# Designs tried in a protein design chat: VH-VL binders against q9umr5. Part 259

Target 1, 268 residues: q9umr5
Amino acid sequence: SYKPVIVVHGLFDSSYSFRHLLEYINETHPGTVVTVLDLFDGRESLRPLWEQVQGFREAVVPIMAKAPQGVHLICYSQGGLVCRALLSVMDDHNVDSFISLSSPQMGQYGDTDYLKWLFPTSMRSNLYRICYSPWGQEFSICNYWHDPHHDDLYLNASSFLALINGERDHPNATVWRKNFLRVGHLVLIGGPDDGVITPWQSSFFGFYDANETVLEMEEQLVYLRDSFGLKTLLARGAIVRCPMAGISHTAWHSNRTLYETCIEPWLS
Below, E stands for the ipSAE of ESMFold2; O stands for the ipSAE of OpenDDE; V2 stands for 0.75 times the mean of E and O plus 0.25 times the DockQ between their complexes.

## First folded at step 11 (VH-VL)

Design ph12 (framework fv_nofazinlimab; at its last look DockQ between E and O 0.86; V2 from the best seeds 0.86)
Fold by ESMFold2, look of step 11:
Structure ph12 (fold): chain C 268 residues (1-268), chain A 122 residues (1-122), chain B 112 residues (1-112)
Amino acid sequence: as target 1 above (268 residues)
Amino acid sequence: QVQLVQSGAEVKKPGSSVKVSCKASGGTFSDYAISWVRQAPGQGLEYLGYIIPIFGTANYNEKFKGRVTITADKSTSTAYMELSSLRSEDTAVYYCARGSYDSYGYEPFDYWGQGTMVTVSS
Amino acid sequence: DVVMTQSPLSLPVTLGQPASISCRSSQSLVYSDGNTYLYWFQQRPGQSPRRLIYKVSNRDSGVPDRFSGSGSGTDFTLKISRVEAEDVGVYYCMQGTKWPFTFGQGTKLEIK
């Protein structure tokens, strides 16, 4: 009797991408009800993240209601930000394991090899200009764009990431922190060969300082101030860090060793 | 000198579709919002939607949901607006416009196309 | 949608006299970054619109000093200190704070 698993996909993605992950779960946890949410596929994944959170919330509510002993979330790439927002806004979530597969949890600032057609070399240093405007914030990439050289613009203009990180004051901060802290485990997965998440340590709540030096999670202000509960979760032993080298961004959900090492143990 | 040149006037029947083009020259294209607004004869301005070409998708005014499609071709620096299921109320001049950047950030509607008259009549 | 209401809708003015156009929004136009995304456009007869003022009070390059914008929150004003013949046309305010971004109805300025 395994807890149901809900899978949330990433940018330019769809539910089909998870067929190997589904196979692995079926082999190791037979009888597990796995739902891969088929929302905001492909280009629709560029819709504002709060719109996506609303849609995914509506889809997960009945699944959670039918599983009073809990569910697990497996959330890939941009989907990990959607899932973290769900944990904050749902006062009725019953998530045990939140498994974050190479998600840009502290944001993105990258000329990525995978998305070179989106991010030419000069683009990352200039994208803040449109992203930190009401026009740019209507697109998901801009909702978690985090330019370390314009942190004041990010803090004030981000309509999503700065809020769910507790980096900007808002009236829901206390309630969102309380809701997030009801998660059983936060499983952070990523690695240096991802090629898309930039810096790859964003998947572990690390990020650049103004000199593009990576500060790890425990050096981040959001951790030190415990803005949304990271320090509390770590002290509780609820944060699992599972880095793995040699995996490109599109391969996290189709690597057997990654599954067995980082995912399988948390699908109780 | 940035210039936006739109396709020529169109006369259409009710129920058909129209696709208006907007070609940018004299400047860059891909990281700006390319906006579409319309103006019915003797009326005000109405915002249809916009595209940021590097993202390859548009943001639409919900009032036009299902009837407006905005696209861009980065290789030709051309944006397109297609309006389907045309009605007589869609008779208007359709404008494209591009923003600009300054030291304070992004500012909309700095450069305007010449407008494209679309007339819907039986 | 944020409703933008202009007053007056028709504004006959004697050449050389001041003009004032009011624009009111149904909700605050202050964005989370502290900016107020309120814009003014001029449309001369037979021409495309032209941006005059961005973010409440900033004149675009080439816009004469006789144009000024002011206001905050929900109430905004465009002033022309001394109307000239070339100022004939329709003036629109627009908000860019909350999608969908919306225009006022327009104010037609005419020389009487």
Scores: ipSAE 0.815, ipTM 0.917, lowest interface PAE 1.0, mean pLDDT 91
Fold by OpenDDE, look of step 11:
Structure ph12 (fold): chain C 268 residues (1-268), chain A 122 residues (1-122), chain B 112 residues (1-112)
Amino acid sequence: as target 1 above (268 residues)
Amino acid sequence: QVQLVQSGAEVKKPGSSVKVSCKASGGTFSDYAISWVRQAPGQGLEYLGYIIPIFGTANYNEKFKGRVTITADKSTSTAYMELSSLRSEDTAVYYCARGSYDSYGYEPFDYWGQGTMVTVSS
Amino acid sequence: DVVMTQSPLSLPVTLGQPASISCRSSQSLVYSDGNTYLYWFQQRPGQSPRRLIYKVSNRDSGVPDRFSGSGSGTDFTLKISRVEAEDVGVYYCMQGTKWPFTFGQGTKLEIK
């Protein structure tokens, strides 16, 4: 039998968005038990990410307990960060494939059309002012806002991304790394035509330097220092990178070709 | 200069709801947090919650168990605080306040409204 | 929740004399960025509160230099070097480090 699949949605999302994904899984892997977690839907997805991590943890623990052979995680957009944190704090998870579906794994710093209603251009350049404060950090968006021009503020004020990345020292860094390394495979999915994740390479742990030049995963300090296990995972062949062009952000979970190429191979 | 003007006094029955408005003028609206604080007669200050209008949702003090709803209308630069299932102990002056940015970051409560008295009585 | 405890709750002062208000938090108010988000407010009779001090010791514009804030960690103090008649009112400390943000009970300053 196939391992159960747990799906975690993104910002302002709901379970309905994954109806096509469910169909694809059912067709190619009949009998698979797929659970789309209906937690923190809609505006509730703006709750602090650590709060979300706790909520999702409570939901996945029973599922994992009933699946001793392991489970697969498909985590979309903001959900990918939630899942990474989840795997970092759980010392007993049994995740085989962690599929990060167009997630801002290295943070967000963008003003795309999708986000313009939320982040005007002028706001993008100044969002660090509110986001890197106690008031801003109560919102999920600020938890992974990564301003390359204010890296010091990011490192010191980010209450989520900087911690799970091990970019700021904290007492749980070693344990979280150990826990995250329990994953069988890390499948990173994203693409240049996403239009939301900025830069799109963030889905592959790439990100801007101080000059807004995109550096790859292997050039990042978190990789070089192996702060949360990326270098180790890569070394043992556990990281899969699946870039795909021509897919908009809201279509990653509904594209059949993407599913067959990047998702299906890791559902066993 | 930035000014916050609140709606007038309210008298409400127990179990009803009240919605207080706070109109901001003299500056931008969307990128500043608007806080709501109340003060019962002869008592101290209590933080209800705050909204950052660009995010479209508020952060609430859970003490109010979901009875408080804070919203913002960017088109009119107006924030709202609605309190439902009113009780006598909800009798208080309700204040809105706006923060600002200095060279070091965000600072709250630079500007205050004049307050809105809400009386809950049978 | 973080509990803010002020002392004294009532503070009668002679004009021209100094005044001191203490504020203690139930846990450290140092945020991850190294800042301490402790604020002092003044509320004169019949008026809205007014911010006096932000981040422990920074005086707002328009606030007389006779007001000063100090402290660290969990213990903070507001001092008035020479109390004036216009200083009558209630003073509140507030922490903005951990949600929900909380106020002290208030200290009522009166002239003897």
Scores: ipSAE 0.913, ipTM 0.964, lowest interface PAE 0.5, mean pLDDT 95
ESMFold2 (binder alone), look of step 11: mean pLDDT 91; pTM 0.929
ESMFold2, look of step 13: ipSAE 0.796; ipTM 0.910
ESMFold2 (binder alone), look of step 13: mean pLDDT 91; pTM 0.929
OpenDDE, look of step 13: ipSAE 0.908; ipTM 0.963

Design ph13 (framework fv_nofazinlimab; at its last look DockQ between E and O 0.82; V2 from the best seeds 0.85)
Fold by ESMFold2, look of step 11:
Structure ph13 (fold): chain C 268 residues (1-268), chain A 122 residues (1-122), chain B 112 residues (1-112)
Amino acid sequence: as target 1 above (268 residues)
Amino acid sequence: QVQLVQSGAEVKKPGSSVKVSCKASGGTFSDYAISWVRQAPGQGLEYLGYIIPIFGTANYNEKFKGRVTITADKSTSTAYMELSSLRSEDTAVYYCARGGYDSYGYEPFDYWGQGTMVTVSS
Amino acid sequence: DVVMTQSPLSLPVTLGQPASISCRSSQSLVYSDGNTYLYWFQQRPGQSPRRLIYKVSNRDSGVPDRFSGSGSGTDFTLKISRVEAEDVGVYYCMQGTSWPFTFGQGTKLEIK
C-alpha cells in the first residue's frame, strides 16, 4: 500500500485546483489516501505564513499519527514554504517525500503576468519599503519577499524566510535543522516558463546576487554554511531536481508529463 | 497634497451596519497601509485594522474580527470600513489614515481623514 | 496584545514651563530589524490626530523643535521644553512593533 499524500496549496488558491493531480495519483497509485488541505483559501492565503504554518500543523498531526510508515507532502507555490517550515518546527513529523512544486524557496523578487497587480515592475523595486516593516510582514507575500538590492533589510526584517533559511540567527536554528533533516527526499520542481516565481531558480534554492545574476543552490551562503541542512541533504543524495520547461505557474498540478516525470516516482 | 475625505455622520440602531468611505486624492494609493482607527467620546484611540490595497486584503484587530470588513477600490482611490452588528459601545468617531515613505522606509499615519461620527442609539 | 500605559493621564501645565509625558509598553518595542516602532501623536481640540514623533526620537516635518522624544525598550518620554497655548490637546503614544498595533490611553495637556 502507498503512503498517504498531503497536498498544500499556494497563494489565492483552493483544493479544487488539484483535481487533475488527484486523478493522476488515483490512476498510478490506486488506494492512496490523498488529503488536499482546505485551509487559508483565496484571500486567506495572504495571512502571515507563521499563522498558516500553525493551522496546517494542526491539520497534519492526526494524518501523520495514523500513518506510522510515513507520509508524502506535495506543496505548491507559497505552499512549499509552509511545508518547509512544517518540516522545521515539527519534531515528530514523518515525511518521506517533500515535493516542492514551483515554490519560491529562496524568495520572490519580480512581477508576474498573472499577478500583475501584486507584482508590478515599479513595485518590485519599491515593495521592500512596506514589506520590510511590521505593517507589511503581516502579509504572506512580504514574508518571502527577497529584494537582492536591500539584503540587510531582508535579513533583519523578514519574519519568516530569513528564519527558515537560517539566514538570521535565532534560538531554534539547531532544532529546526535537525527536524528538517529527518525528511527522506526533497523533490524540487520548477521551470523557466513559470511566469510567476522570479527568479524561477528560487524553486531550486537559487537566487539573485546584488547584480541580479542567478547563483544556483550550491553557490548560496545558506548551502555553503549548511544553515538548515541543504548541503547535508545533497551529500546524502536526498535532493532531487526536476526542472521542466513549457509549464506556466497555474499548470504544474495539471500536466501529466510533469506528474509522470517529477512526482510519480516519489509516491511510494 | 494628499487629502483623505470621509463620508458624513451616521445615526444607526443597534444590530444594524454602517459603511464609512475614505477617498484619497493628491497621491498614489495602492502601496500604502490605509488604517481605520476609532475614538469613543471622551476616550482614546483604538486600531480596527488596515488594508494595503495592492494586496487586496485587510489585517484586522481580532477584537473586531467577524464584525469589521475593510476594503479598497483602487480605481476610485477609496477605502471602506463596514462595521456590522452595531452596539451602543460602537458610538465613536471613525478615522481613516494613510501612511507614507521617508528615506529609510514606511511610516504610519502621515495623513488623517476628518473623521466620521457614528452614533448607535435606540 | 501589547499594552501601552501613559502617565500622567491629565497634565495641567503653566504656560512657558516644560512638560513631560511617559509611555510604557508591556513588552520590548525593538523589532527584529533593530528599529523601535514607537510613535507620538497630538490631537488638538476638534481636530484629527497629527503625528509628532516617529521611531522614538525623530521629529516630523513642521513639528516645533520644543518637542522631543526619547527612550528605549519599554520606557519612552515625550518632552515639550516650553509649553505654548497651541499645545493644548491630547497626546498619544503608539507601538507599531507587534500587531495589533496599540495606543496609549492619552494624556490631556491643559494650560493652568
Scores: ipSAE 0.827, ipTM 0.922, lowest interface PAE 0.9, mean pLDDT 91
Fold by OpenDDE, look of step 11:
Structure ph13 (fold): chain C 268 residues (1-268), chain A 122 residues (1-122), chain B 112 residues (1-112)
Amino acid sequence: as target 1 above (268 residues)
Amino acid sequence: QVQLVQSGAEVKKPGSSVKVSCKASGGTFSDYAISWVRQAPGQGLEYLGYIIPIFGTANYNEKFKGRVTITADKSTSTAYMELSSLRSEDTAVYYCARGGYDSYGYEPFDYWGQGTMVTVSS
Amino acid sequence: DVVMTQSPLSLPVTLGQPASISCRSSQSLVYSDGNTYLYWFQQRPGQSPRRLIYKVSNRDSGVPDRFSGSGSGTDFTLKISRVEAEDVGVYYCMQGTSWPFTFGQGTKLEIK
């Protein structure tokens, strides 16, 4: 039988967004038990990410317990960060495939049309002012805001991304790395036509330097220092990168070709 | 100069709801956070919650057990605080306040509204 | 929640004399960025509160230099070097490090 699949949604999403994904999984892997976690939906997805991590942890623990052979995680957009943190804090998870579906794994510094709807002013240059404060860090968006022009503020004020990345020293860094390394495979999915994740390479742990030049995963300090296990995972052949063009952010979970190419192979 | 103008005094029955408005002028609205604080007669200050208008949702003090709803209308630069299931102990002056920024980030309570007295009595 | 404790709660002062208000927090107010988000507010009779000090020791524009804030960790102090008649009112400390942000009980400053 196929391993159970747990799905974690993104910002402002609900379980309804994954109806096509469920259909695809059912068709190609009949009998698979798929659970789309209905937590922190809609505006509740703006709650602090650590709060979300705790909530999702409570939901996945029983599922994992009933699946001794392991489970697969499909985590979309903001959900990908939640899942990475989840796997970092859980010392007994049994995740075989962690599928990060167009997630800002290395943070967000976007000013796209999508963000303009949420942020009517020029947020790219000014959002650091409120995000890197106790007031801003109570919102999920600020938890992974990564301003390359204010790296000092990011490193010191980011209460989530900087920690799970091991970019800021903390007493749990070694343990979190150990826990995260329990994953069988890390499947990174994203693409240049996403339109929301900025830069889109963030889905592959790429990100801007101080000159807004995009550097790849292997050029990042978190990789070079193996702060949370990326270098180790790559060395063991556990990282899969699946870029795909022509897919908008809201279509990653509903595209059949994407599913067959990037998701389905890892649901065995 | 930035000003916060709040709605007028309210007299309410127990169990009802009250909605206080706070209109900002003389500056930007969406980029800042607006805090709501109340003060019962002869008592200290209590933090209810705050909203960052661009995010569209507020952060609440759990002490109020979901009775408080803070919203913002960016088109009118107005923030709202609604308190439901009113009790006599909710009698207080309710303040809105907006923060500013320094080189290192957000600083709250740079500007205050004049306050809105809400009286809850049977 | 972080508890803020002020002392004294009542502070009678002679004009021209110094005043000192203490504020203690139940836990450290040092945030991850190294800043300490401790604020002091003044509320004159019949008026809205006014911010005097932000981040322990920074005076707001228009605040007289006779006001000063100091402290670290869990212990903080607001000092008035020479009390004036316009200083009458209630003073509050507030922490903005841990949600929910909380105020002290207030210290009522009166002229003897």
Scores: ipSAE 0.888, ipTM 0.954, lowest interface PAE 0.6, mean pLDDT 95
ESMFold2 (binder alone), look of step 11: mean pLDDT 90; pTM 0.921

Design ph14 (framework fv_nofazinlimab; at its last look DockQ between E and O 0.85; V2 from the best seeds 0.85)
Fold by ESMFold2, look of step 11:
Structure ph14 (fold): chain C 268 residues (1-268), chain A 122 residues (1-122), chain B 112 residues (1-112)
Amino acid sequence: as target 1 above (268 residues)
Amino acid sequence: QVQLVQSGAEVKKPGSSVKVSCKASGGTFSDYAISWVRQAPGQGLEYLGYIIPIFGTANYNEKFKGRVTITADKSTSTAYMELSSLRSEDTAVYYCARGGYDSYGYEPFDYWGQGTMVTVSS
Amino acid sequence: DVVMTQSPLSLPVTLGQPASISCRSSQSLVYSDGNTYLYWFQQRPGQSPRRLIYKVSNRDSGVPDRFSGSGSGTDFTLKISRVEAEDVGVYYCMQGSKWPFTFGQGTKLEIK
């Protein structure tokens, strides 16, 4: 039998968006128990990420308890940040595969298609002003906004991303790293035609330097210092990178070739 | 300069609702926090919540548990506060306020509306 | 919620004399970025509030230099070095470090 699968959605999203993914799992892995968590839908996805982490934690505990052999996580977009925080704060999680589906793991700094839906003109160079304030940090997009031109403000004002990345000292850093390292595999999925995640390499723990040159995961300080376990996971052979071109942000969970190539092999 | 103009005074019966508008002029609107604060007669200030219009959703004080709705219309630079299931205790002057940016970053309550008196009486 | 306690609540002062208003928070107002989000507002009779001081000690533009703010952690003070007739009104402190952001009860300043 197959391990249960837990699905966590992203910004401005709901559980209905995953109907095709559910069909693919049912066809290739019949009998798999799949739960798409129906929390923080639509505009509720703008609630503070720590609030979302707490709510999702409460929902996953009974599922994990009924599956002592382990579970898999498929976490889309903003949901991949929620899931990574879950892996850090839960000392009793039993996640085998954490499948990160086009998630802004190193943050977002983008004139993006969905930020353009919110903004009539490019706002990325100005958002730091409100995002790095207590007023802005009450909204999820500011919790992972990462302005490479104001990295000092990010490091000190981020209430979420700088903490789960171990970029700011905190008393839980050692415990969170230990918890995260209990995951069996970290499967990173994304691609250059996403159109929303900016830079798209954030889905692979890459990010901009101050010149907006993308540094890959292995060049990031969080990797080099092994602040939350990326270097250890890579050395263990537990990181899987599955980039795919030609997929827009809203199509990751509805592309059969992507599913068969990048997701299916990890749903043991 | 920035000016916030609120809708006029209202008299309401208990159990009804009120919607107060706050129109911004003379400046930008969408990337600031637009806050709502009230002041009951002879009392201090109470924070209801705020909206950052570019995100299209508000952050609410839990004390108002599903009775307050804060919205914004970016095209008209207007914020709205609606309070439902009115009680006599909701009699107050309701203020909107907008923040500003300076050399220290974002600062709240830079500009205030003139206030809107809402009276709830049987 | 962070409770903001002002003292005194009523402050009669003699014209030309100094005045001091205290504000105490139930927890530290130092935010993760190192800033202390403590504000002072003045509300003159019949008017909307006006911000005087932001982040503990920074005077707003157009606020006379006889107003000063100080403090750290949980204890904060607004001082008026020489009270003038136009200073009559109610003074509020506010914290912006932890949502929901909260005001003190107010201090009514009157000329004796």
Scores: ipSAE 0.791, ipTM 0.908, lowest interface PAE 1.2, mean pLDDT 91
Fold by OpenDDE, look of step 11:
Structure ph14 (fold): chain C 268 residues (1-268), chain A 122 residues (1-122), chain B 112 residues (1-112)
Amino acid sequence: as target 1 above (268 residues)
Amino acid sequence: QVQLVQSGAEVKKPGSSVKVSCKASGGTFSDYAISWVRQAPGQGLEYLGYIIPIFGTANYNEKFKGRVTITADKSTSTAYMELSSLRSEDTAVYYCARGGYDSYGYEPFDYWGQGTMVTVSS
Amino acid sequence: DVVMTQSPLSLPVTLGQPASISCRSSQSLVYSDGNTYLYWFQQRPGQSPRRLIYKVSNRDSGVPDRFSGSGSGTDFTLKISRVEAEDVGVYYCMQGSKWPFTFGQGTKLEIK
């Protein structure tokens, strides 16, 4: 039988968004038990990410317990960060494939049409003021806001991304790395036509330098220092990068070709 | 200069709801946070919650057990605080306040409204 | 929640004399960025609160230099070097380092 699949949604999403994905999984892997976690939906997805991590942890623990052979995680957009943190704090998870579906794994510094809807009067260059404060860090968006022009503020004020990345020293860094390394495969999915994740390479742990030049994963300090295990995972052949063009952000979970190419192979 | 003008005094029955408004003028609205604080007669200050209008949602003090709802209308630069299931102990002056920015980040309570007295009595 | 404890709660002062208000937090107010989000507010009779000090020791614009804030970690102090009649009111400390943000009980400053 196929391993159970757990799905974690993104910002402002609901379980309904994954109806096509469920259909695809059922068709190609009949009998698979798929659970789309209905937590922190809608505006509740703006709750602090650590709070979300705790909530999702409570939901996945029973599922994992009933699946001794392991489970697969499909985590979309913001959900990908939640899942990475989840795997970092759980010392007994049994995740085989962690599928990060167009997630801002290295943070967000975008000013796209999507963000303009959320921030109609603010430019991305000004968000650091509120986001890197105690007031801003109570919102999920600020938890992974990564301003390359204010790296000092990011490193010191980011209460989530900087920690799970091991960019800021903390007492749990070693343990979190150990826990995360329990994953069988890390499947990174994203693409240049996403339109939301900025830069889109963030889905592959690429990000801006101080000049807004995009550097790849292997050029990042978190990789070079193996702060949370990326270098180790790559060395063992556990990282899969699946870029795809022509897919908008809201279509990653509904595109059949994407599913067959980037998701299905890892649902064994 | 920035001003916060709140709605007028309210007298409410127990169990009812009250909605107080806070209109900002003389500055930007969406880029800042609006905080709500109340003060019972002869008592200290209590933080209810705050909203960052661009995010469209508020952060609440859980002490109020979901009775408080803070919203913002960016088109009118107005923030709202609604308190439901009113009790006598909710009698207080309710303040809105806006924070500003300096070179080091966000600083709350730079500007205050004049306060709105809400009286809950049977 | 972080408990903010002010002392004294009542502060009678002679005009021209100095005043000192203490504020103690139940846990450190040092945030991850190294800042300490401790604030002091003044509320004159019949008025809205007014911010005097932000981040322990920074005076707001228009605040007289006779007001000063100091402290670190869990212990903070607001000082008035020479109390004036206009200083009558209630003073509050507030922490903004950990949600929910909380106020002290207030210190009522009166002229003897």
Scores: ipSAE 0.895, ipTM 0.956, lowest interface PAE 0.6, mean pLDDT 95
ESMFold2 (binder alone), look of step 11: mean pLDDT 90; pTM 0.921

